# Ledger of designs, part 22: VH-VL binders against Stromal cell-derived factor 2-like protein (SDF2)

Target 1, 181 residues: Stromal cell-derived factor 2-like protein (SDF2), of Arabidopsis thaliana (Mouse-ear cress) (q93ze8)
Amino acid sequence: VEITYGSAIKLMHEKTKFRLHSHDVPYGSGSGQQSVTGFPGVVDSNSYWIVKPVPGTTEKQGDAVKSGATIRLQHMKTRKWLHSHLHASPISGNLEVSCFGDDTNSDTGDHWKLIIEGSGKTWKQDQRVRLQHIDTSGYLHSHDKKYQRIAGGQQEVCGIREKKADNIWLAAEGVYLPLNE
Key: E = the ipSAE of ESMFold2; O = the ipSAE of OpenDDE; V2 = 0.75 times the mean of E and O plus 0.25 times the DockQ between their complexes.

## First folded at step 7 (VH-VL; framework fv_mogamulizumab)

Design p2 (from s8 with heavy chain Y101E; at its last look DockQ between E and O 0.90; V2 from the best seeds 0.00; counts 0 for: pae E 2.7 > 2)
Fold by OpenDDE, look of step 8:
Structure p2 (fold): chain C 181 residues (1-181), chain A 119 residues (1-119), chain B 112 residues (1-112)
Amino acid sequence: as target 1 above (181 residues)
Amino acid sequence: EVQLVESGGDLVQPGRSLRLSCAASGFTFSNYWMSWVRQAPGKGLEWVATISDSGSTTYYPDSVKGRFTISRDNAKNSLYLQMNSLRVEDTALYYCARETELDYGMDVWGQGTLVTVSS
Amino acid sequence: DVLMTQSPLSLPVTPGEPASISCRSSQSIVHSEGYTYLEWYLQKPGQSPQLLIYKVSNRFSGVPDRFSGSGSGTDFTLKISRVEAEDVGVYYCMQGTHWPYTFGQGTKVEIK
């Protein structure tokens, strides 16, 4: 199945199987913006992200997402954009990954380069990919470090400039829009 | 504005029951664990109860276990503390507080509501 | 239950001078995952408690950098590099690693 612009997808961390997650809970440090975590549950409405083009580009809903394309991911429920910057992440001290803005407020901190592993030209479900933040060069990253003060055990999601196995994500569950003819 | 407002504090005799309420506003209440913390007059802080975001999990110290019940109504953005078999030592200002799953404690507190248990 | 012991219980300080508060736990408050959930709260006169420090040494958003937390295992310290008038109040340490949550007795910081 092709991942097209406008599709609502869950990104699964390959190594841990946790899904990229966010909800209206701000970080208590760093930017103070809406937090992004890895969530262990498969069925969760707060783990959907809409694939969006960068403003000013020609890509539109239903178009395939090409390897090397710069994209934005909008959290479906809160309408904020997957974001990163130079603030330190809460647990590991890496690059903080957060949610920023809204339907009318976005900046270059929301831009991620899609990198398909292998020879694939367009993004597909269950395909190994990396998302590299344009401004910081950090790869979307997760690891086994978790928030553990209360029940839930959500993983830290952060940015790291080093390419590692822990940078690999897969489009898993989702609502995929048809490919444009 | 993020806010918690407690109510229901009163003067009651030992053995009686009382129900406290905490009204939340300015944030998505259902995303947060919530706690009650009390402070006897001129004394320190004491944890009283904690409830999970969905309400499915609760925690109590031995000092109130079996007598107090923490609950919530996410549709009403409300936290409750049912206090039964009240004792003189339960006299305190009762705070509701917001907790997070991000390891940084109780970041929002209400103004408190005073419960006085006296013969 | 984990007993939290603060010292001193009263701390008069001259404005501009540093302050230091100790908090000791009766047992380790290191979580099985290696994190230590030691928090510091400040209750200013006539106000509700407010979070200052979490996980031993992390300043909560909005907390001035003159506040710092340190420690490990069972011995923890809150330091104010330069006390200001607005820092007056009662400081509490709290462990959130083990149920039940337990607070220290509180340290009353006053201007000398």
Scores: ipSAE 0.697, ipTM 0.888, lowest interface PAE 0.8, mean pLDDT 95
Fold by ESMFold2, look of step 8:
Structure p2 (fold): chain C 181 residues (1-181), chain A 119 residues (1-119), chain B 112 residues (1-112)
Amino acid sequence: as target 1 above (181 residues)
Amino acid sequence: EVQLVESGGDLVQPGRSLRLSCAASGFTFSNYWMSWVRQAPGKGLEWVATISDSGSTTYYPDSVKGRFTISRDNAKNSLYLQMNSLRVEDTALYYCARETELDYGMDVWGQGTLVTVSS
Amino acid sequence: DVLMTQSPLSLPVTPGEPASISCRSSQSIVHSEGYTYLEWYLQKPGQSPQLLIYKVSNRFSGVPDRFSGSGSGTDFTLKISRVEAEDVGVYYCMQGTHWPYTFGQGTKVEIK
């Protein structure tokens, strides 16, 4: 199944099977922006991300997402954009990944390059991909470093500039908009 | 503005019951674990109870276990502490505090409500 | 229960000079997952406690960089590199690794 602009998808971390997650809990460090974590549950409404083009481009809802495209990912429930910058992530001190903005406010910190592993030309469900942040060059990354002080073990999500096995993500569950012709 | 406001503190006799409330505003209450911490006059801090974001899990020290019950109503953005069989040593200023799933500790505190247990 | 012991309990300081507060635990506060949930809180006169340091050495948002935490195992330290008048109050260490959570006795920092 093709990933199209407008699709709402869960992004699963290949190695740990945790899904990219966010909700209204700001970081108490770094930027103070809305936190982004890895969540262990499959059935969770806070793990949906809407695939959007960068403003001012010609891509439209229903278009396939080509290898190398710059995209934005909007958190479905909070309407904020997946974001990164030079602030330190809470556990590992890597690049902080957050949610920022709203339906009408977005900046270049929301821009991610889609990198398809292998020979694929367009983004498809269950395909191994990386997301490289444009401004920092950090790859969207997760690892078995968890928030463990209280019950619940969500994983840290961060950016790192090194290409590693832990920056591979799969588009998993979702509502996939039909491909345009 | 993120705020926690406690209420329900009073002067009561030993053996009586009292119910404290904490009203939350300026943040999504249902995303946070909540705690009660007390401070006897002129003394240090003592943790009293913690409740999970859903309310399904609670923790207490032995000094209050079986006598105090922490609860919450997420629809009303409210935290409660039911205190039964009160003792003189329960006399304290009672704070509510929030704790995040991100391991920062207790990052927001109320101003406290005073409970005095005296015969 | 984990006993947290602070020293000194009273610390008169000269503005502009460094200050150091010790906190010792009666047992290891390293969580089974490897993290140490040792926190420092400041209670200024007439105010509620405020979080300064989490996980031994990390400053909470808005905390000046003159505050630093260190330590491992059972032995922890809060340092203020240059004390300012606004730093007066009672400092508490707290362990959040083991239930029940426990605080140190407090260290009262005053300008002399």
Scores: ipSAE 0.675, ipTM 0.885, lowest interface PAE 1.3, mean pLDDT 94
ESMFold2, look of step 7: ipSAE 0.640; ipTM 0.877
ESMFold2 (binder alone), look of step 7: mean pLDDT 94; pTM 0.956
OpenDDE, look of step 7: ipSAE 0.067; ipTM 0.712
ESMFold2 (binder alone), look of step 8: mean pLDDT 93; pTM 0.955
ESMFold2, look of step 9: ipSAE 0.409; ipTM 0.798
ESMFold2 (binder alone), look of step 9: mean pLDDT 94; pTM 0.957
OpenDDE, look of step 9: ipSAE 0.482; ipTM 0.834

Design p3 (from s8 with light chain N58Y; at its last look DockQ between E and O 0.81; V2 from the best seeds 0.00; counts 0 for: pae E 4.7 > 2)
Fold by OpenDDE, look of step 7:
Structure p3 (fold): chain C 181 residues (1-181), chain A 119 residues (1-119), chain B 112 residues (1-112)
Amino acid sequence: as target 1 above (181 residues)
Amino acid sequence: EVQLVESGGDLVQPGRSLRLSCAASGFTFSNYWMSWVRQAPGKGLEWVATISDSGSTTYYPDSVKGRFTISRDNAKNSLYLQMNSLRVEDTALYYCARETYLDYGMDVWGQGTLVTVSS
Amino acid sequence: DVLMTQSPLSLPVTPGEPASISCRSSQSIVHSEGYTYLEWYLQKPGQSPQLLIYKVSYRFSGVPDRFSGSGSGTDFTLKISRVEAEDVGVYYCMQGTHWPYTFGQGTKVEIK
């Protein structure tokens, strides 16, 4: 299945199988912005992200997402954008990944470069990809380190500049819009 | 504005029951674990109960286990503490507080509601 | 239950001077995953408690950098580098690693 702009997808961390997740719960330190975590559940409404183009570009809903394209991911439920900056992540001290803004408030911290592994030219479901943050050069990253204060067991999601196996994500569950012909 | 407001505190005799309420506003209540913490007059803090975000898991210290029941109604943004078989030593200001899965503790507290147990 | 013991229980401080509060646990409060859920709370006069430090050394949002937490295992410390008038109140340590949650007795910080 082709992933198109406007599609609502879940990003699954390849190594751990956790889905990119966010709640309306702020980090206790760092930016204080809405937290982003890895969630083990397959069925969860808080793990959907809408693929959006960067304002000012020619890409529109229904267009294929090309390798190397700069995209934004909007959390479907809270309408905030997947975001990163130089604040330290809570567990590993890497680059914090958060949710920022709303439908009318976005900045360059919401920009991610899509990098398709292999020879693929357009983004497809179950395809191995990396998302590299434009401003920090950090790759969207996760690992088996979890928040353990209470029985949540959610993974830390952060940014790391080193290209590693833990940077690989796959579009898994989702509602994919038809490709524009 | 994020806010917790306790209510239901009263003067009761030992052996009686009382139900406290905590009204949450300004945040997504169902995303948080919630706790009750009490403070006897002129004394320190004592944890009373904790409930998970869905309400499926609860925790109590031995001092109130079997007598107190924490519950929540996420649709009403409300936390409750049912207190049965009240004792004089249960006299305290009862706070509700929220907790998160992000490893920091009780970041928001109410102003408390006073429970007085006296013969 | 994990017993949390604070010292001193009363701490008069001159404004601008540093303050240090000790908190000791009767047993290790290190989680099986290696994290230590030791928190510090401040209750200012006539107010509800407020979170200062979590996981031993992390300042909660909005907490001034004059506050710092340290320690490991069973021995923990809260430091105030330069005490201000607004820092007056009762400080509590709390362990959140083991059920039941347990608080220290509290340390009353006052201005001399």
Scores: ipSAE 0.875, ipTM 0.932, lowest interface PAE 0.6, mean pLDDT 96
Fold by ESMFold2, look of step 7:
Structure p3 (fold): chain C 181 residues (1-181), chain A 119 residues (1-119), chain B 112 residues (1-112)
Amino acid sequence: as target 1 above (181 residues)
Amino acid sequence: EVQLVESGGDLVQPGRSLRLSCAASGFTFSNYWMSWVRQAPGKGLEWVATISDSGSTTYYPDSVKGRFTISRDNAKNSLYLQMNSLRVEDTALYYCARETYLDYGMDVWGQGTLVTVSS
Amino acid sequence: DVLMTQSPLSLPVTPGEPASISCRSSQSIVHSEGYTYLEWYLQKPGQSPQLLIYKVSYRFSGVPDRFSGSGSGTDFTLKISRVEAEDVGVYYCMQGTHWPYTFGQGTKVEIK
């Protein structure tokens, strides 16, 4: 199944099976922006991300997402954009990944290059991909470093400039909009 | 703005009960663990109770376990402390505090409500 | 219970000078996953406590960079590189690694 612009998807970290998650809880360190974590459960309304094009491009709802495309990911419930910058992540001190902005407020810190592993030309469900942040060159990354005291075993999500097995993600559950002809 | 406001402190006799309330505003209360911390007059801080975001898990020190019950009503953005079998040693200013979701400690505190237990 | 012991209990300081507060735990407060939930709080006169430092050395948002935390295992230190008049109050360390949470006795910092 093709991932199209407008689809609402969960992004699963391949190695740990945790889904990319956010909600209205800011980081207490770094930027103070909305936190992004890995969530262990499959049933979680805060793990949906809407695939959106960068403003001013010709891509439309229902178009396939090509390998190498620059995209944005909007958190469905909070309407904020998956974001990164040079602030340090809370556990490992890597690049902080956060949510920023709203429906009308977005900047280049919200831009991610889709990199499809292998020979695929367009993004499909269960395909191995990386998301490389445009401004920092960091890959969306997670690892088995968990928040322990109150977070119910959620794990850190961060950016790492090195290409590693831990920056592989899959589009898993979601509402996949029909592909345009 | 983020606020916690305690109420329900009073002067009571030993052996009686008292219920403290904490009203939360300016944040999504149901996302946060909450605690009560007390401070006897002229003394240091003592942790009293913690409740998880859903209310499903609670923690107490031995000094209050079995006598105090922490609870919450997420629909009303309210935290409670039911204090039974009060002792003179429970005399303190009781603070409501918000614990962070990501292990950053207690980042928001109320002004406290005074409980005096005296014959 | 983990006993947290602060030293000194009273710390008169001159503005512009450094200050250092020690906190010692009766047992390791390193969590089994390797993290140490050691926090520092300041209670200014007539105010509620405020979080300064979490996880040993991380400054909470909005805390001035003159505050720093360090230590490992059982021995921890809060330093103020240049004390200002607004820094007076009682400083508490707290461990959050083991239940029950426990505070140190407090260190009263005051201008001499």
Scores: ipSAE 0.115, ipTM 0.679, lowest interface PAE 4.7, mean pLDDT 90
ESMFold2 (binder alone), look of step 7: mean pLDDT 95; pTM 0.964

Design p4 (from s8 with light chain K55R; at its last look DockQ between E and O 0.75; V2 from the best seeds 0.00; counts 0 for: pae E 4.3 > 2)
Fold by ESMFold2, look of step 7:
Structure p4 (fold): chain C 181 residues (1-181), chain A 119 residues (1-119), chain B 112 residues (1-112)
Amino acid sequence: as target 1 above (181 residues)
Amino acid sequence: EVQLVESGGDLVQPGRSLRLSCAASGFTFSNYWMSWVRQAPGKGLEWVATISDSGSTTYYPDSVKGRFTISRDNAKNSLYLQMNSLRVEDTALYYCARETYLDYGMDVWGQGTLVTVSS
Amino acid sequence: DVLMTQSPLSLPVTPGEPASISCRSSQSIVHSEGYTYLEWYLQKPGQSPQLLIYRVSNRFSGVPDRFSGSGSGTDFTLKISRVEAEDVGVYYCMQGTHWPYTFGQGTKVEIK
């Protein structure tokens, strides 16, 4: 199934099977922006991300997302954008990944390059992809490093500049909007 | 702004019961674990109870276990402490505290409500 | 229960001078996954406690960089590089690794 702009998807970390997750709880370190983690459960309303084009481009709802496209990912429940910057992530000290902005406020820290592994031309469900942050060059990354106490069992999500197996994500569950013609 | 406001502290005799409340505002209460911490007059801090964000898991020290019950109502943004079989040594200012998500400690505290247990 | 022992219990200080507070635990407070949940709190006169340091050495958001934490195993230290008048109050260490959470006795920092 084709991932189109406007689709609401869960992003699963290939190696650990955790889904990209956020909710209205800020980091206590770094930027203080809304936290982003990996969540172990499949049934979670806080793991939906809406695929959006960058403002000022010609891509519209229902268009396929091409390999190499720059996109934004909006957290469905809080309406904030998946974001990164030079602040340190809480566990590993890598690039912090957060949620920032709202429906009317977005900046270049919300921009991610879609990189399809292999030779695919457009983004499809269950396809192995990477998301590289435009401003920092960091790949969206997770690892089996978990929060131990209060958010027990959730794992750190961060950005790293090194290409690793732990930067691979799949579009798993979701509501996929029909492809335009 | 983030705020915690305790209430229900009173002067009571040993063996009686008392129920404390904590009203939360300015944040999504249901996302946070919550704690009660007490401070006897002129003394240090003592942890009393912790409850998970859903309310499904609770923790107590042996000094209050079986006598105190922490609970929450997420629809009312409220935290509670039911205190039974009160003793003189339970006399303290009782603070409501928010546990940080992601393991940073207790970052928001109320002003406390005074419980005095005396004849 | 993990006993947390602070020294000194009273620390008179002159503004501009450094200060150091020791905290010792009766057993290791390293969690089974490797983290040490050692925190420092400040209670200013007439106020509720406030978080300063988490996981031994990390300053909480908004805490001035004159505060630093260090230590390992069972021995921990809070340092204030240049004490300011606003730093007066009672400092508590706390371990959050083992249930029950336990605080040190407090160290009263005061001007003199």
Scores: ipSAE 0.166, ipTM 0.696, lowest interface PAE 4.3, mean pLDDT 91
Fold by OpenDDE, look of step 7:
Structure p4 (fold): chain C 181 residues (1-181), chain A 119 residues (1-119), chain B 112 residues (1-112)
Amino acid sequence: as target 1 above (181 residues)
Amino acid sequence: EVQLVESGGDLVQPGRSLRLSCAASGFTFSNYWMSWVRQAPGKGLEWVATISDSGSTTYYPDSVKGRFTISRDNAKNSLYLQMNSLRVEDTALYYCARETYLDYGMDVWGQGTLVTVSS
Amino acid sequence: DVLMTQSPLSLPVTPGEPASISCRSSQSIVHSEGYTYLEWYLQKPGQSPQLLIYRVSNRFSGVPDRFSGSGSGTDFTLKISRVEAEDVGVYYCMQGTHWPYTFGQGTKVEIK
């Protein structure tokens, strides 16, 4: 299945199988913005992200997402954008990954380069990919370090400039829009 | 504005019951664990109860276990503390506070509601 | 229950001078996963408590950088590099690693 702009997808961390997750809880330090975590549950409405183009580009809903394309991911429920900056992440001290803005408020901190592993030219479900933050050069990253004070623990999601196995994500569950002919 | 407002504090005799309420506003209540913390007049802080975001898990210290019940109604953005078999030593200002899964502690507190237990 | 012991219980400070508060736990408050959930709260006169430090050394959002937390195992410290008038109040340490949550007795910081 092709991942097209406008599709609502869950990104699964390859190594841990946790899904990229967010909801209306701010970080207690750093940017103070909406937190982003890894969530173990497969069925969760807070793990859907809508693939969006960067403003000013020619890509539109239903178009395939090409390797090397710069994209934005909008959290479906809160309408905020997957975001990163130079603030330190709470657990590992890496680059903070957060949710920022809304339908009418976005900046370059929301821009991620899609990098498809292998020879694939367009993004597909269950395909190994990395998302590299344009401004910081950090890869969307996660690991087995969890917030453990309460609620059993969600994984930290952060950015790291080193290319590692922990940077690999797959589009898993989702609602995929049909490919434009 | 993020806010917690406690109510229900009163003067009661020992052995009586009282129900406290905490009204939450300005944030997604169901995303947070909630706690009650009390402070006797001129004394320090004492944890009273904690409830999970869904309400499925609760915690109590031995000092109130079996007598107090924490509950919540996420649809009403409300936290409750049912206090039974009240004792003189339960006299305190009762705070509600929110907690998150992000490892930081009680970041928002109400103004408190005063419970006085006296014969 | 984990007993939290603060010292001193009363701390008069001259404005501009540093302050240091100790908090000791009766047992380790290190979580099985290696994290230590030691928090510091400040209750200013006539106000509700407010969070200052979490997980030993992390300043909560909006907390001035003159506040710092440190420690490990069973010994923890809150430091104020330059005490200001607005820092007056009662400081509490709290462990959130083990149930039940337990607070220290509180340290009353006053201006001399």
Scores: ipSAE 0.897, ipTM 0.943, lowest interface PAE 0.6, mean pLDDT 96
ESMFold2 (binder alone), look of step 7: mean pLDDT 95; pTM 0.963

Design p5 (from s8 with light chain I29L H31Y; at its last look DockQ between E and O 0.87; V2 from the best seeds 0.00; counts 0 for: pae E 2.1 > 2)
Fold by OpenDDE, look of step 7:
Structure p5 (fold): chain C 181 residues (1-181), chain A 119 residues (1-119), chain B 112 residues (1-112)
Amino acid sequence: as target 1 above (181 residues)
Amino acid sequence: EVQLVESGGDLVQPGRSLRLSCAASGFTFSNYWMSWVRQAPGKGLEWVATISDSGSTTYYPDSVKGRFTISRDNAKNSLYLQMNSLRVEDTALYYCARETYLDYGMDVWGQGTLVTVSS
Amino acid sequence: DVLMTQSPLSLPVTPGEPASISCRSSQSLVYSEGYTYLEWYLQKPGQSPQLLIYKVSNRFSGVPDRFSGSGSGTDFTLKISRVEAEDVGVYYCMQGTHWPYTFGQGTKVEIK
């Protein structure tokens, strides 16, 4: 299945199988913006992200997402954009990954380069990819470090400039829009 | 504005029951664990109860276990503390506070509601 | 239950001078994964408690950098590099590693 702009997808961390997750809980440090975590549950409405083009580009809903394309991911429920900056992440002290803005408020901190592993030219479901933050050069990253104070700990999601196995994500569950002819 | 407002505090006799309420506003209540913490007049803080975001898990200290019940109604953005078999030593200002999975601790507190247990 | 012991219980401080509060736990507060859930709260006169420090040394959002937390295992310290009038109140340490949550007795910081 092709991942097209406008599709609502869940990104699964390859190594841990946790899904990229966010909801209306701000970080208590760093930017204070909406937190982003790894969530173990497969069925969760807070783990859907809508693939969006960068303003000013020619890409439109239904178009395939090409390797090397700069994209934005909008959290479906809160309408905020997957975001990163130079603030330190809470657990590992890496680059903080957060949700920022809304339908009418976005900046370059929302821009991510899609990098498809292998020879693939367009993004497909279950395909190994990395998302590299344009401004910081950090790869969307996760690991087995969790928030543990209360039950049901979620994984830290952060940015790291080093290319590692923990940077690999797959589009898993989702609602995929048909490919434009 | 993020806010917690407690209510229900009263003067009661030992052995009686009382139900406290905490009204949450300005944030997504169902995303947070919630706690009750009390403070006897002129004394320190004492944890009373904690409830998970869904309400499926609760925690109590031995001092109130079996007598107090924490509950929540996420649809009403409300936290409750049912206090039974009240004792004089339960006299305190009762705070509701929110907790998060992000390991902060209790980052938002209400102003408290006073419970006085006296014969 | 984990006993939390603060010292001193009363701390008069001259404005501009540093302050230090100790908190000791009866057992290690290190969680299985290595994190330590030791928090500091401040209750200003006539107000509700407010979070200052979490996980030993992390300042909560909005907390001035004159506040710092340190320690490990069973020994923890809250420091105020330059005490201001607005810092007056009762400071509590709290452990969140073990159920039940337990607070220290509180340290009353006053201006001399």
Scores: ipSAE 0.693, ipTM 0.888, lowest interface PAE 0.8, mean pLDDT 95
Fold by ESMFold2, look of step 7:
Order: structure tokens, then C-alpha cells, then sequence
Structure p5 (fold): chain C 181 residues (1-181), chain A 119 residues (1-119), chain B 112 residues (1-112)
């Protein structure tokens, strides 16, 4: 029910049901950093993201994530941080979303503001949220534009500055750490 | 650092079989689709086979369909081409190449292994 | 199968001058709007092929700015704005829109 710091979750794009995905395949354009896409399958070990606070804050593992909090999302398998910048995304030319850094290297390009739609005060599973990148103001976004050259295409994930229905995400499957008291 | 190394090319008689191998290093092999492309001596490039990252899906042109089988072992970072019922027309340098789901095409190629089919 | 026809097949060039290679397909390479899987590869003497251009006009990482691709539908062009000695080799267009993948015959670029 409650998303806590330290939880490992899949983020599902509400409209398309594709999960936020990454693996050790760099973009051949833009930044050259690790690619981030939407994946159609539910069973995918590369769709887990660990919710982490920004360094130097008082938030601890097991604390609830409040509406408006600035967070980081670490890709579980590669340990890189969900990241964005002014490079162009490969299909639509919007803000590129990538993974960058490691367990010891993180910068402000890894910081995302959690925005809960409606009146919720803390982040819960299946709740409609947006993730707004701090440095670029772009919302984490996806659409039904696919990489299609080989069969079973994955969707482009990018950032855009306008609020749209296509930047709504839900915390879906995951290992949810119990809420601290 | 990223490298593909083919092996198993040989001189064989028509009708015989060979198995080619391609050893991958410097990247996560199981994340990529893989292909074989051949080049007859002094001639152009011809696509031979493609296999998905999991190995569940394969593609072949009619010229080799039913005679050649592409396979992979992700635990060994290895790609294979089993070539049966070889013909003189199969004489070529055989390259392995990797593809990505990001629509770039074949971005890394090996040096090739020579197959000569002659009586 | 999609037939890919290159012209010229042999292209002697003077260093510093432009070069242009044509590639025509027997059927449209448009997979869907904005998705045309036409690629260019260079095979330098004694080397394996290397990717230059993907989706008609996009340079792959590390490819010099002097290479550019253009075209649509069935007609495509690779241009080299100022040929350098390192650009010699055989250039292939390839279509990835339709199975089976097919290459052009190659265009041998060499210094005259």
C-alpha cells in the first residue's frame, strides 16, 4: 500500500501499461548514457527501481514518501540513477531520460519531484503520480511511440515540460518495505 | 573492450556440416539480438540469420532456411551457426554482428571466419 | 525480397572533394510514419563493416560530420562533403524494414 524509501518498485505508465525499464545498452545518440524505455511485459527483472532520498536529507529507509518530496530512483540491476538533461530523446526529440552514475556518484540530474494527483499526502501503490525532473522541469513521460526495427518494440521514455495524461505513472509490482513508525 | 570473435571456419566438401561460434566480451551479451552476415570472396554482404536476445525467435533468408540454424548460449556469451548440407555457394567469410532494440542496426562486427566449400 | 540497387558501383575520388552514392529499393522502406530503416555501412580495406548512418539520416556515435544521409521512400543518398584518405572502402546500403534484410551491391570508393 505505502511506498517507502528503500522499496523496489516497478513504475507503470498509466495509459499504455508499459513499465519503466533499463539495462546495460547505451543510447547511440544524444548523451550516450544507459537507455531508459517502456517495456511491455510484466515479468521483467530490469523494471525494478529503488526509491532513495536525496543525499544529506533526514529521510531514512522505511519512511513514507510525502507529496512534493524530491527523490532519486536507482535502477536495481545496474545501480545507475534515473537521470535527465537537455539532450534530445531518440524518437520524439523531447528531453532525453537516461540512467547515469553509480552507488557512489549521483548529481542533481538524478533528482525528481514526486507529485501526487488528487489529495493524497503520501505515495501509495497504484496511486496516480507524476515525476518532475528538478533541473529541466520535464515530467517523466511515455507514449505509444516504439523502437520497431526488431520485433517486440519497446516504447520511448522522455521528459516534457507540459502536464499531460501521458506523464501519469503508478507504482505497480515491487518489494515494498514496511512503513516505519 | 567490446569484442566479437568468430571461429570454426574450415575447408569442407559439399554436403558436409560445420558449426561456427562467436565469442562475445565487453558487453552484456544477453541484452542484444545477434546476426550472422556473410561475404563471398570479392563479393558483397549477405544477411544469413538473426536471433533474439532470449533466443526465442529466429529469422533466415530463403537461401539458407532449413539448412542453417542460429542459436545462442547466454551463460557462455556465445552465438552459434549450425550449417548443414553445405553448398559451394556457401563459401564466404562469416561475420557475427550485434543488434540493439534501439533501432541503430548492426553496430558491432567480428573479424569473420572463413568457410570454404569445395570438392 | 527487397532489391537494393546502388550507383555507382565504382567511385574514384580526389581527396577534399565531395562524393555521393545513390541507393534505390524495389519497394518502400517506410515501416510507418517517421520509421524508415535504411542504413549505410562502410567496409574499409581489410576490415569488417562499420555502421555509419541509421534511419536514413542519423549518424551513429563516433561517425564524422562529413557523412550525411538523405532520401525517402525508395530513393536514398549518402554524401561525403569532403572525402579523406581514410574514407576509402566499400559502402553498402541496407534495408531493415522488411525480412529478409538485404544489402546493396556495394560502392567501392577509392582515391584516383
Amino acid sequence: as target 1 above (181 residues)
Amino acid sequence: EVQLVESGGDLVQPGRSLRLSCAASGFTFSNYWMSWVRQAPGKGLEWVATISDSGSTTYYPDSVKGRFTISRDNAKNSLYLQMNSLRVEDTALYYCARETYLDYGMDVWGQGTLVTVSS
Amino acid sequence: DVLMTQSPLSLPVTPGEPASISCRSSQSLVYSEGYTYLEWYLQKPGQSPQLLIYKVSNRFSGVPDRFSGSGSGTDFTLKISRVEAEDVGVYYCMQGTHWPYTFGQGTKVEIK
Scores: ipSAE 0.498, ipTM 0.815, lowest interface PAE 2.1, mean pLDDT 92
ESMFold2 (binder alone), look of step 7: mean pLDDT 94; pTM 0.955

